# VHH binders against Pleckstrin homology-like domain family B member 1 (PHLDB1): the designs that were tried, part 3

Target 1, 115 residues: Pleckstrin homology-like domain family B member 1 (PHLDB1), of Homo sapiens (Human) (q86uu1r1256to1370)
Amino acid sequence: SKVCRGYLVKMGGKIKSWKKRWFVFDRLKRTLSYYVDKHETKLKGVIYFQAIEEVYYDHLRSAAKKRFFRFTMVTESPNPALTFCVKTHDRLYYMVAPSAEAMRIWMDVIVTGAE

## First folded at step 19 (VHH; from o04 with R103K Y112W)

Design t01
Fold by ESMFold2, look of step 20:
Structure t01 (fold): chain B 115 residues (1-115), chain A 127 residues (1-127)
Amino acid sequence: as target 1 above (115 residues)
Amino acid sequence: EVQLVESGGGLVQPGGSLRLSCAASGFTFDLYWMSWVRQAPGKGLEWIGRIYTRGSTSYNPSLKSLVTISRDNSKNTLYLQMNSLRAEDTATYYCARDIKFIKNPKTGETTWYMDVWGQGTTVTVSS
């Protein structure tokens, strides 16, 4: 497909909490953009396809893994089984799909865009 | 435990056809990208193709005309259909679960990490 739109839950960049964002995948523009909501009036960020270095299933659930013996704590993913990661040159994005069907769609469109 | 088991290999005459199966267990099969890979005697691994979660495919260009990958998510089964087989297709055929796509940002070279492999099924093509 050329364009894929939908909500995903994402770990915030500045404030480390899980945020619901409206994602827009655009194969022609070669971008994965995200907005505050579906009205697409406030852009929060853009991921260019050429900047994507990795796309993977979060089997280790690193996004919310607690460090019992270390100084860092990360809020656990609201749905670890539906969490996936997109890595760029400057950031690791943790994303949570709202359903298995959504995860299949987003994993497929993002990886084929990055290829 | 996560497991992949291939079956359907055997002896086939040149020009023949064969369908291999890969039975998956211990994980949610329909969420995952899957690949077929083969290894001819004395040679390295050769990637055949990948099937994405919704059924689209990507193939090794050298093999595209000879193979078709499909999946039946209701049966947790991956398939490889091979047609017009040649002696050079003699190999052990493996299914594998793809979990990570990696791209070198400078060269554009891509690699995939496959975390679970089957034991393989052997196909021999001889007259």
Scores: ipSAE 0.728, ipTM 0.884, lowest interface PAE 0.7, mean pLDDT 88
Fold by OpenDDE, look of step 20:
Structure t01 (fold): chain B 115 residues (1-115), chain A 127 residues (1-127)
Amino acid sequence: as target 1 above (115 residues)
Amino acid sequence: EVQLVESGGGLVQPGGSLRLSCAASGFTFDLYWMSWVRQAPGKGLEWIGRIYTRGSTSYNPSLKSLVTISRDNSKNTLYLQMNSLRAEDTATYYCARDIKFIKNPKTGETTWYMDVWGQGTTVTVSS
């Protein structure tokens, strides 16, 4: 798909809270952008494909993460089974998909975009 | 228990075809990227290809014309179709679960971490 749109819940960078954001994957622009909502009027951030260093399933590391972030006040994922990570040179993004199908879609497009 | 079990290996003549299967259990199969890897006698591991969760595929360029990877999520099964087999295709074939994509920011080189492997199934191509 050239463009993929949908909601994901992502963890904040500074404030470690989980917020629902509207994500737009654009293969041609080579960007993964996220907005406050589906109207795409308030841009909150952009992830460039060339900046992506890692994409992985987070629920496989949930036990290790709980141990490591014991002192960081990081809130647990609202759904660990549908949580995945995108790491750039600047930031580690934790994202939760609203469904298994959504997770499949987003992980596929993101990783193939980054390749 | 998370498990992968390959099957379908055996003896085949040059020019023949073979379809391998990989049965997955103990995890949500349809969420994961899956790969096929092989190891010829006395050689290192060679990545064959990968199938993404929705069925798109990526192949080793050296093997692309000879292999097709598919999956049936309803059966928790991964497949490797091989055609026009040659003696050099003799190897133990493994299926593996991919859980992490890594890209080197300087070189662009990509690596994948595979955390679950099957026991392998052996394919021997001989006249």
Scores: ipSAE 0.870, ipTM 0.933, lowest interface PAE 0.4, mean pLDDT 93

## First folded at step 20 (VHH)

Design u02 (from t01 with T28D)
Fold by ESMFold2, look of step 21:
Structure u02 (fold): chain B 115 residues (1-115), chain A 127 residues (1-127)
Amino acid sequence: as target 1 above (115 residues)
Amino acid sequence: EVQLVESGGGLVQPGGSLRLSCAASGFDFDLYWMSWVRQAPGKGLEWIGRIYTRGSTSYNPSLKSLVTISRDNSKNTLYLQMNSLRAEDTATYYCARDIKFIKNPKTGETTWYMDVWGQGTTVTVSS
């Protein structure tokens, strides 16, 4: 209820490839953090609720061939239908849920945290 | 083809109740946030409320006591229950798919983008 944990696949920041990360949503801390894995020993990033400016379904990536370049196949979502976006001032995060059930949970959890 | 179709409108007495339905097709309904919006004759759009994918709701504070939004994901159907209807509730009622939450970082003001709308169903509250 207050905390949601699970793997999501996200586009990397420095190296633009899809990375599996362990995400932790914490309503009390008001953060969406992500780690290398479920042991939560190596923090890779933190998204503060107050920094979230947009949360949306990525329809363009699920159906469109935008920004097609030589390496776009490596950067295309492994599951476009389950891809969503979180935008902050500094960055646009692309995330892929592992299932429809996870998508429902994460979309609701993240948007209500941002509100 | 992505489609939303409202039904259940009609003529109702003041103090009466009415349930509107919104049938969704052409997309995975259970993945999406959904809203109800209404428009009284000669007036602008008025947001009624939103239901999240797992059934929690958020309402226009001015309408919260009058309405209940629900969804049946197994039937791809969104509902609006209205009670204690008044003449001022006469309007065309629309369902819409919410796809984007936006927050102004300076003011905190929020906006939602709705990409698919139904044709609307009319409700007339009259003696």
Scores: ipSAE 0.785, ipTM 0.902, lowest interface PAE 0.6, mean pLDDT 88
Fold by ESMFold2, fold request of step 22:
Structure u02 (fold): chain B 115 residues (1-115), chain A 127 residues (1-127)
Amino acid sequence: as target 1 above (115 residues)
Amino acid sequence: EVQLVESGGGLVQPGGSLRLSCAASGFDFDLYWMSWVRQAPGKGLEWIGRIYTRGSTSYNPSLKSLVTISRDNSKNTLYLQMNSLRAEDTATYYCARDIKFIKNPKTGETTWYMDVWGQGTTVTVSS
């Protein structure tokens, strides 16, 4: 498929809380866009495939609370086992799939788009 | 405990075929990208190919005509089919779990990080 649509939960940029966003992967446009909801009327962001530097399974649970020197706790992922990351130059995106099936789809489409 | 165990290696004649297996345990195999890697005696590691969670594949161009990677998620098993084997295919064959794609933003060069490896199975191609 050239287009993949669906809800993912992501960590917010300024306010560090988990937010539900409607994601649109478009292989022809070479973009991963996200909107407030499925009506696609308010764009919240665009990730161009060429800007993607890393795609990975969050094994260290980087979105979870962690005690560290000069580091305060971050909000724990609502589902750590289904959390993955997309890194660009400007930002690290933490994303949570609604199911294992969804995670398999999104991991595959995002990484092949970035390759 | 997360484990990968390869099997199916042995002695084959040139021109022969062999299927290797990799049994996975201790993690959700369906969720993960997987790779095969080999090491010929006295040589470095050579990446063979990757299979994505839903079965599509990417191969080392030098080996593409010789190998087929498949997976059976219901059995937590990864496979490597090798055909038309040559003496240069003599190696220890490893399966590995891919967890991270990395692209150098300046050069576009790509790498993959593999966090779990099997102990390998040895294939010898000899008359």
Scores: ipSAE 0.805, ipTM 0.910, lowest interface PAE 0.5, mean pLDDT 89
Fold by OpenDDE, fold request of step 22:
Structure u02 (fold): chain B 115 residues (1-115), chain A 127 residues (1-127)
Amino acid sequence: as target 1 above (115 residues)
Amino acid sequence: EVQLVESGGGLVQPGGSLRLSCAASGFDFDLYWMSWVRQAPGKGLEWIGRIYTRGSTSYNPSLKSLVTISRDNSKNTLYLQMNSLRAEDTATYYCARDIKFIKNPKTGETTWYMDVWGQGTTVTVSS
């Protein structure tokens, strides 16, 4: 599909907490945007396809372990089995899908968008 | 135990068709991208194609007209349909689980990491 919308749980960049955000995949705009909620009034961030360097399953469960990064606590994923990663040139995004079906959808659209 | 098992290989005449199967076990098959790769005698690995979780596919341009990849998630099975087989298609065929996509943002070059492989099934095309 050209556009895909839905909630994902994303790990914060500065504050390493997991927050539910509304994601919008737009193949034509070549962007993956996320908002506070489904009303899409408050934009929190944009991932440009050209900036994506990696897309992968968190197979090693890297987000499932608590760790310290520059004195910031990184909390474990709320659902490691449904956790995937998008790496850009400046940031590694940890995302958790609400269901197996959602994970299938998001992984497919993101990787094919990045290709 | 995570496992992939290929089957369906054998001897086939030029111009013939063959369907290979790959049975997955030990993991949530429906969540993962899957690929077929092959290795001809004395040659390196050649990527054949990939199927995404919802059934869309990507193929090696050199083989696109000869192969079709499909999957049955209810059976945890991956398939490779090959038509119009040639002698040069003689190889050991492997199925693999894709877990990581890598793209060089400067060159556009892509690399995929496959962490689980089957033992392979051999296809021999000969008259």
Scores: ipSAE 0.885, ipTM 0.943, lowest interface PAE 0.4, mean pLDDT 93
Fold by ESMFold2, fold request of step 22:
Structure u02 (fold): chain B 115 residues (1-115), chain A 127 residues (1-127)
Amino acid sequence: as target 1 above (115 residues)
Amino acid sequence: EVQLVESGGGLVQPGGSLRLSCAASGFDFDLYWMSWVRQAPGKGLEWIGRIYTRGSTSYNPSLKSLVTISRDNSKNTLYLQMNSLRAEDTATYYCARDIKFIKNPKTGETTWYMDVWGQGTTVTVSS
């Protein structure tokens, strides 16, 4: 399949809290987009494959640390072992997979899309 | 302790075949991208290929016809099958854990960061 869909938990962009979002990876459109939920009626963001600069496992546990960002306390990842990162010029996305199986899928599809 | 241990190297005849193994321990092998890399005597490192967590592969185009990478997640083991070996394939072969993909936004050039390496296993191809 050219499309992969599913829930991931991600750190919010403006409000720095962990949000459950419905992600859609589309190899034909070359986008990784995310919506409020699986009904795909409210788009929250789009990551173009060409904008992806890094994809990595969060081995330094950066998402598991409390941090200040623009005067906002950022809470640690709800599951550090299943946390991965996607970096663009504008933003570092922290994402948490709901299971090891999901993490394997999402890491593979995102990195091969970005290559 | 996170560890990778290669095995299966040795002396092979030109035209022969060899399968290398890489035993992983101390981490959840299933979750990780893995690569094979080699270094011929007096030469730099040459990336051979990568296997993704679900078994798809990407190869160095110059080596694609000679090699096959596979993994057995139930045994925490990565494999490199090499066929039609030539003297120029004499090298130390390493397995490595890939943890970061990096793309230069200006040039499109890609780099992979490998955080754990095995000690290597030496393959010598000679008559």
Scores: ipSAE 0.815, ipTM 0.913, lowest interface PAE 0.5, mean pLDDT 90
Fold by OpenDDE, look of step 20:
Structure u02 (fold): chain B 115 residues (1-115), chain A 127 residues (1-127)
Amino acid sequence: as target 1 above (115 residues)
Amino acid sequence: EVQLVESGGGLVQPGGSLRLSCAASGFDFDLYWMSWVRQAPGKGLEWIGRIYTRGSTSYNPSLKSLVTISRDNSKNTLYLQMNSLRAEDTATYYCARDIKFIKNPKTGETTWYMDVWGQGTTVTVSS
Protein backbone atom coordinates (compact mmCIF):
# COMPACT_ATOMS: atom_id res chain seq x y z
CA SER B 1 0.00 0.00 0.00
CA LYS B 2 1.14 3.48 -0.85
CA VAL B 3 -0.57 5.08 2.09
CA CYS B 4 -1.62 3.65 5.42
CA ARG B 5 -3.60 5.50 8.06
CA GLY B 6 -4.72 4.70 11.55
CA TYR B 7 -4.45 5.32 15.23
CA LEU B 8 -1.54 4.19 17.35
CA VAL B 9 -0.77 4.92 20.93
CA LYS B 10 2.63 6.54 21.16
CA MET B 11 4.81 7.25 24.13
CA GLY B 12 5.83 10.85 24.51
CA GLY B 13 9.41 11.92 24.07
CA LYS B 14 9.78 14.40 26.87
CA ILE B 15 6.80 13.47 28.94
CA LYS B 16 6.72 9.70 29.13
CA SER B 17 2.98 9.38 28.78
CA TRP B 18 1.04 7.37 26.25
CA LYS B 19 -1.06 9.32 23.78
CA LYS B 20 -3.30 8.26 20.97
CA ARG B 21 -2.14 9.73 17.65
CA TRP B 22 -3.27 9.47 14.05
CA PHE B 23 -0.47 8.02 11.94
CA VAL B 24 -0.03 8.38 8.21
CA PHE B 25 2.42 6.19 6.37
CA ASP B 26 3.26 7.55 2.94
CA ARG B 27 5.53 5.41 0.82
CA LEU B 28 5.93 8.03 -1.89
CA LYS B 29 6.83 10.79 0.51
CA ARG B 30 8.89 8.33 2.53
CA THR B 31 7.41 9.62 5.74
CA LEU B 32 5.58 8.38 8.77
CA SER B 33 3.67 11.32 10.14
CA TYR B 34 1.47 11.55 13.16
CA TYR B 35 -1.26 13.99 14.01
CA VAL B 36 -3.47 14.80 16.94
CA ASP B 37 -6.43 13.21 15.20
CA LYS B 38 -7.73 11.79 11.92
CA HIS B 39 -8.42 15.25 10.50
CA GLU B 40 -4.67 15.61 9.95
CA THR B 41 -4.72 19.31 10.69
CA LYS B 42 -2.36 19.33 13.63
CA LEU B 43 0.92 17.69 12.80
CA LYS B 44 2.84 16.49 15.84
CA GLY B 45 5.81 14.82 14.19
CA VAL B 46 7.36 13.24 11.13
CA ILE B 47 9.58 10.19 10.90
CA TYR B 48 11.54 10.02 7.68
CA PHE B 49 12.27 6.57 6.32
CA GLN B 50 15.94 7.36 5.84
CA ALA B 51 16.18 8.21 9.53
CA ILE B 52 14.86 4.84 10.67
CA GLU B 53 17.61 2.64 12.06
CA GLU B 54 15.65 -0.07 13.85
CA VAL B 55 12.21 -1.63 13.93
CA TYR B 56 11.45 -4.34 16.45
CA TYR B 57 8.90 -6.06 18.66
CA ASP B 58 9.12 -4.53 22.10
CA HIS B 59 7.06 -7.08 24.04
CA LEU B 60 9.94 -9.52 23.77
CA ARG B 61 12.09 -7.14 25.79
CA SER B 62 9.53 -6.13 28.35
CA ALA B 63 11.29 -7.70 31.31
CA ALA B 64 14.61 -6.09 30.54
CA LYS B 65 12.91 -2.84 29.71
CA LYS B 66 11.16 -2.66 33.05
CA ARG B 67 14.43 -3.05 34.83
CA PHE B 68 16.24 -0.49 32.74
CA PHE B 69 13.58 2.17 33.07
CA ARG B 70 12.95 1.67 36.75
CA PHE B 71 14.22 5.14 37.56
CA THR B 72 13.19 6.97 34.39
CA MET B 73 9.52 7.56 35.20
CA VAL B 74 8.55 5.65 32.07
CA THR B 75 5.07 4.23 32.28
CA GLU B 76 4.45 0.69 31.20
CA SER B 77 2.85 0.03 27.85
CA PRO B 78 -0.94 -0.21 27.95
CA ASN B 79 -0.56 -3.39 25.89
CA PRO B 80 2.90 -4.94 25.82
CA ALA B 81 1.83 -7.69 23.42
CA LEU B 82 1.02 -5.12 20.76
CA THR B 83 3.93 -2.80 21.40
CA PHE B 84 6.65 -2.19 18.84
CA CYS B 85 9.52 0.24 18.47
CA VAL B 86 10.90 2.44 15.76
CA LYS B 87 14.33 3.85 16.38
CA THR B 88 15.68 6.82 14.51
CA HIS B 89 19.02 8.54 14.83
CA ASP B 90 17.60 10.98 17.36
CA ARG B 91 14.69 9.19 19.05
CA LEU B 92 13.22 5.86 20.05
CA TYR B 93 9.49 5.61 19.40
CA TYR B 94 7.32 3.24 21.38
CA MET B 95 4.04 2.47 19.69
CA VAL B 96 1.05 0.36 20.62
CA ALA B 97 -1.30 -0.98 17.99
CA PRO B 98 -5.03 -1.17 18.71
CA SER B 99 -5.22 -4.75 17.47
CA ALA B 100 -3.13 -7.65 16.28
CA GLU B 101 -4.19 -6.95 12.72
CA ALA B 102 -3.17 -3.33 13.03
CA MET B 103 0.18 -4.33 14.43
CA ARG B 104 0.81 -6.65 11.50
CA ILE B 105 -0.03 -3.90 9.04
CA TRP B 106 2.05 -1.20 10.67
CA MET B 107 5.06 -3.39 11.36
CA ASP B 108 5.10 -4.52 7.75
CA VAL B 109 4.73 -1.12 6.12
CA ILE B 110 7.22 0.58 8.41
CA VAL B 111 9.95 -2.02 8.06
CA THR B 112 9.48 -2.34 4.30
CA GLY B 113 9.50 1.42 4.02
CA ALA B 114 12.73 1.60 5.93
CA GLU B 115 14.43 -1.12 3.86
CA GLU A 1 7.46 -23.11 25.04
CA VAL A 2 8.36 -21.21 21.89
CA GLN A 3 9.28 -23.69 19.20
CA LEU A 4 9.83 -24.09 15.46
CA VAL A 5 9.96 -27.52 13.82
CA GLU A 6 10.99 -28.00 10.20
CA SER A 7 9.96 -30.98 8.10
CA GLY A 8 9.90 -32.16 4.52
CA GLY A 9 13.58 -32.63 3.90
CA GLY A 10 15.03 -35.65 2.16
CA LEU A 11 16.79 -36.94 -0.90
CA VAL A 12 15.81 -35.48 -4.25
CA GLN A 13 17.21 -35.73 -7.75
CA PRO A 14 18.55 -32.73 -9.61
CA GLY A 15 15.75 -30.83 -11.25
CA GLY A 16 13.33 -32.00 -8.63
CA SER A 17 11.06 -30.01 -6.38
CA LEU A 18 10.52 -30.01 -2.65
CA ARG A 19 8.31 -28.19 -0.20
CA LEU A 20 9.48 -27.71 3.35
CA SER A 21 7.25 -26.91 6.27
CA CYS A 22 7.89 -25.16 9.54
CA ALA A 23 5.44 -25.62 12.37
CA ALA A 24 5.34 -22.86 14.94
CA SER A 25 4.08 -23.16 18.49
CA GLY A 26 4.19 -21.33 21.77
CA PHE A 27 3.78 -17.84 20.33
CA ASP A 28 1.51 -15.71 18.17
CA PHE A 29 2.85 -16.84 14.83
CA ASP A 30 0.78 -14.40 12.81
CA LEU A 31 2.45 -11.37 14.43
CA TYR A 32 5.97 -12.22 13.36
CA TRP A 33 8.16 -11.98 10.34
CA MET A 34 9.62 -15.36 9.44
CA SER A 35 12.72 -16.35 7.50
CA TRP A 36 14.26 -19.38 5.90
CA VAL A 37 17.98 -19.92 6.26
CA ARG A 38 20.17 -22.74 5.05
CA GLN A 39 23.62 -24.08 5.75
CA ALA A 40 25.47 -26.18 3.22
CA PRO A 41 28.11 -28.63 4.41
CA GLY A 42 31.25 -26.78 5.38
CA LYS A 43 29.70 -23.39 4.64
CA GLY A 44 28.18 -20.62 6.69
CA LEU A 45 24.58 -19.66 7.08
CA GLU A 46 22.83 -18.28 4.03
CA TRP A 47 19.63 -16.32 4.25
CA ILE A 48 17.06 -17.53 1.74
CA GLY A 49 14.17 -15.19 2.22
CA ARG A 50 11.62 -13.64 4.51
CA ILE A 51 7.88 -13.42 4.64
CA TYR A 52 6.19 -10.56 6.38
CA THR A 53 3.08 -10.82 8.49
CA ARG A 54 0.70 -9.94 5.68
CA GLY A 55 2.29 -12.35 3.23
CA SER A 56 4.65 -10.15 1.25
CA THR A 57 8.09 -11.63 0.73
CA SER A 58 11.73 -10.73 0.27
CA TYR A 59 14.29 -13.09 -1.21
CA ASN A 60 18.05 -13.37 -1.44
CA PRO A 61 18.83 -12.22 -4.95
CA SER A 62 22.00 -14.29 -5.05
CA LEU A 63 20.14 -17.57 -4.95
CA LYS A 64 19.66 -19.18 -8.35
CA SER A 65 17.22 -21.74 -7.20
CA LEU A 66 13.56 -21.02 -7.53
CA VAL A 67 12.11 -20.48 -4.10
CA THR A 68 8.74 -19.37 -2.85
CA ILE A 69 7.96 -18.64 0.76
CA SER A 70 4.42 -18.71 2.03
CA ARG A 71 2.59 -18.99 5.29
CA ASP A 72 -0.69 -20.23 6.66
CA ASN A 73 -1.42 -18.34 9.81
CA SER A 74 -4.46 -20.48 10.55
CA LYS A 75 -2.13 -23.47 10.79
CA ASN A 76 0.84 -21.65 12.31
CA THR A 77 2.92 -22.99 9.46
CA LEU A 78 5.65 -21.53 7.27
CA TYR A 79 6.48 -23.04 3.88
CA LEU A 80 9.43 -23.07 1.50
CA GLN A 81 8.77 -24.28 -2.01
CA MET A 82 11.90 -25.12 -3.95
CA ASN A 83 11.97 -25.97 -7.64
CA SER A 84 14.67 -27.02 -10.09
CA LEU A 85 16.92 -28.16 -7.29
CA ARG A 86 20.64 -28.46 -7.87
CA ALA A 87 23.45 -30.22 -6.07
CA GLU A 88 24.54 -26.90 -4.58
CA ASP A 89 21.15 -26.63 -2.87
CA THR A 90 22.15 -29.48 -0.60
CA ALA A 91 21.94 -28.08 2.90
CA THR A 92 20.20 -28.09 6.22
CA TYR A 93 17.28 -25.71 6.05
CA TYR A 94 16.11 -23.72 9.05
CA CYS A 95 13.13 -21.59 9.74
CA ALA A 96 13.57 -18.66 12.08
CA ARG A 97 11.55 -15.96 13.75
CA ASP A 98 12.58 -12.40 12.94
CA ILE A 99 12.16 -9.89 15.72
CA LYS A 100 14.37 -6.96 14.85
CA PHE A 101 15.34 -5.01 11.77
CA ILE A 102 18.53 -2.96 11.85
CA LYS A 103 19.76 -0.57 9.19
CA ASN A 104 23.18 0.99 9.26
CA PRO A 105 22.66 4.71 8.76
CA LYS A 106 26.02 5.14 7.06
CA THR A 107 26.18 2.17 4.73
CA GLY A 108 22.53 1.26 4.41
CA GLU A 109 23.35 -2.33 5.25
CA THR A 110 20.52 -4.20 6.86
CA THR A 111 20.71 -6.81 9.60
CA TRP A 112 17.96 -8.96 11.00
CA TYR A 113 17.93 -10.53 14.41
CA MET A 114 16.39 -13.99 14.59
CA ASP A 115 15.73 -15.18 18.11
CA VAL A 116 14.03 -18.53 17.54
CA TRP A 117 15.30 -21.29 15.27
CA GLY A 118 14.17 -24.75 14.37
CA GLN A 119 16.40 -27.78 14.52
CA GLY A 120 16.52 -27.85 10.74
CA THR A 121 15.61 -30.31 8.03
CA THR A 122 18.21 -31.68 5.65
CA VAL A 123 17.83 -31.59 1.90
CA THR A 124 20.18 -33.63 -0.26
CA VAL A 125 20.17 -33.14 -3.99
CA SER A 126 21.97 -35.98 -5.74
CA SER A 127 21.72 -38.22 -8.77
Scores: ipSAE 0.871, ipTM 0.935, lowest interface PAE 0.4, mean pLDDT 93
Fold by OpenDDE, fold request of step 22:
Structure u02 (fold): chain B 115 residues (1-115), chain A 127 residues (1-127)
Amino acid sequence: as target 1 above (115 residues)
Amino acid sequence: EVQLVESGGGLVQPGGSLRLSCAASGFDFDLYWMSWVRQAPGKGLEWIGRIYTRGSTSYNPSLKSLVTISRDNSKNTLYLQMNSLRAEDTATYYCARDIKFIKNPKTGETTWYMDVWGQGTTVTVSS
């Protein structure tokens, strides 16, 4: 798929809260962008494929671990089983898919885009 | 318990075909990327290929023409179809669960972390 769109729940960078964002994967542009909503009028961030260093399943529940070890206000993933991570040089993104199917789609397109 | 169990190995003649199976249990198989890896006697591990969650595949270029990886999520099973087998294909074949993709930002080199492995199934290609 050249373009993939849909909602993911993403952990905030500074404020460690989970927010629903509209993601747009564009293989041709080599970007993973996310917006406030599906209208794509308010861009919140862009992940360039070339910046992606890691893509992995959050099976170790890193978000939860951060909560305990850093005494930060990190909220546990709303669905650990559907949580995955995208790491860039600048930031580690925690994302939660709304369904197993969605996770399959997003994990596949993101990792293949990064390859 | 998370487990992978390979089967289907055996003795085959050169030019023959073989299909290996890998039965997954203890985890949501359909969520994970899966790989086949082999180890020939006296040699290191060689990655054969990977199948993504939705069925797309990536292969070792050296083996692409000889192998096909597929999966049946309804059966929690991974497959490796091998054709035109040669003596050099003699090896223990492993299925593995891929959980992490890593790309070196400087070199572009990619590595994958496989956290679950089967016990392996041995394929011997001999006349």
Scores: ipSAE 0.883, ipTM 0.941, lowest interface PAE 0.4, mean pLDDT 93
Fold by ESMFold2, look of step 20:
Structure u02 (fold): chain B 115 residues (1-115), chain A 127 residues (1-127)
Amino acid sequence: as target 1 above (115 residues)
Amino acid sequence: EVQLVESGGGLVQPGGSLRLSCAASGFDFDLYWMSWVRQAPGKGLEWIGRIYTRGSTSYNPSLKSLVTISRDNSKNTLYLQMNSLRAEDTATYYCARDIKFIKNPKTGETTWYMDVWGQGTTVTVSS
């Protein structure tokens, strides 16, 4: 469809912990936005389709390597099997879908938006 | 552990049709994008098309009129339907699992990384 909404868990930008965010994919606006919650009153970030450089499965290896070398508060994904990554010019987003069905939807909408 | 196994290749007459299958095991097939790729004798790899997890498709424009890709997630199976076959379609046909989309930000060119490949099934189109 043109719009897809739902919660994903993502690694925070400034504070490296897993945060639940309400994501809105909008094919007409060509954005993937995320908010504090489903009321969409407090925008936390916007990923423009044109900025997406990579979309890929299973960040477990990437997260493990990062944690090892950074001596960080960053923890392993709460569900590695449902974890995917979106890379932009200035950031790597780690996202966890709440279910296999959600993962299928989000992987498909994000990659086709980026194409 | 992770496997893709193609089947359905063989000898077919020009103008004929053929349906190839790709059986997936050792991973959750439902979650993954999948591609078909072929290699004619003495030539390089040619991407045929991709199917997304929910069944939408993207095709090589030069092959789009000849092929249809489908999947049955309940059977862990990917399909390639080929019609109006020509001698030029003689090749080994591979299925592959797509795991990474990459876009060149300057040119818009796209690349896909495929981490698991089948052994291939050979299609020969001849009288």
Scores: ipSAE 0.787, ipTM 0.902, lowest interface PAE 0.6, mean pLDDT 88

Design u02 (from t01 with T28D)
Fold by OpenDDE, look of step 21:
Structure u02 (fold): chain B 115 residues (1-115), chain A 127 residues (1-127)
Amino acid sequence: as target 1 above (115 residues)
Amino acid sequence: EVQLVESGGGLVQPGGSLRLSCAASGFDFDLYWMSWVRQAPGKGLEWIGRIYTRGSTSYNPSLKSLVTISRDNSKNTLYLQMNSLRAEDTATYYCARDIKFIKNPKTGETTWYMDVWGQGTTVTVSS
């Protein structure tokens, strides 16, 4: 499909918390954008396909937790089995799909878009 | 235990057809990209093709006309249909789980990481 929309839970860049965002995959624009909600009124970020360097399953992350000081700097995924990563030249995105079906859709469109 | 087991290999005559199967267990098969890879005697690994989670496929251009990859998620099984087999298709065929796509954004070069492999099934094409 040319356009794919739906919610993913994304780990924050500065604050390592997990936030639900509305994602829009656009093959023609070659962008993966995410908004605060499905109304797409407040853009929070854009991932350009040409910036994507890696797409992978994060099933190994649950095995290694890095703890810094009193608090864990990287919070554990709410669902490791449905967690995947998109790495760009300047940022690593951790994303959690709401379902197995959603994960299948998003990983397929993202990787094929990046190819 | 995560496991892949290939089957269906054997001796076939040139021009013949063969369908290989790969049975997956120990993981959520339907979530993962899968590939077929082969290795001919004395040669390196050759990627045959990949199937994505929802059934779309990508093939080695040199083999596209001769192979079809499919999957049945309800059976946790990956398939490789081969037609018009030639002596050059003699090889051990492996199924593998793809877990990572890597692309150099400057050059466009892509690589894939496969973390789980079967033991392979041997196909011999000979008259």
Scores: ipSAE 0.872, ipTM 0.934, lowest interface PAE 0.4, mean pLDDT 93

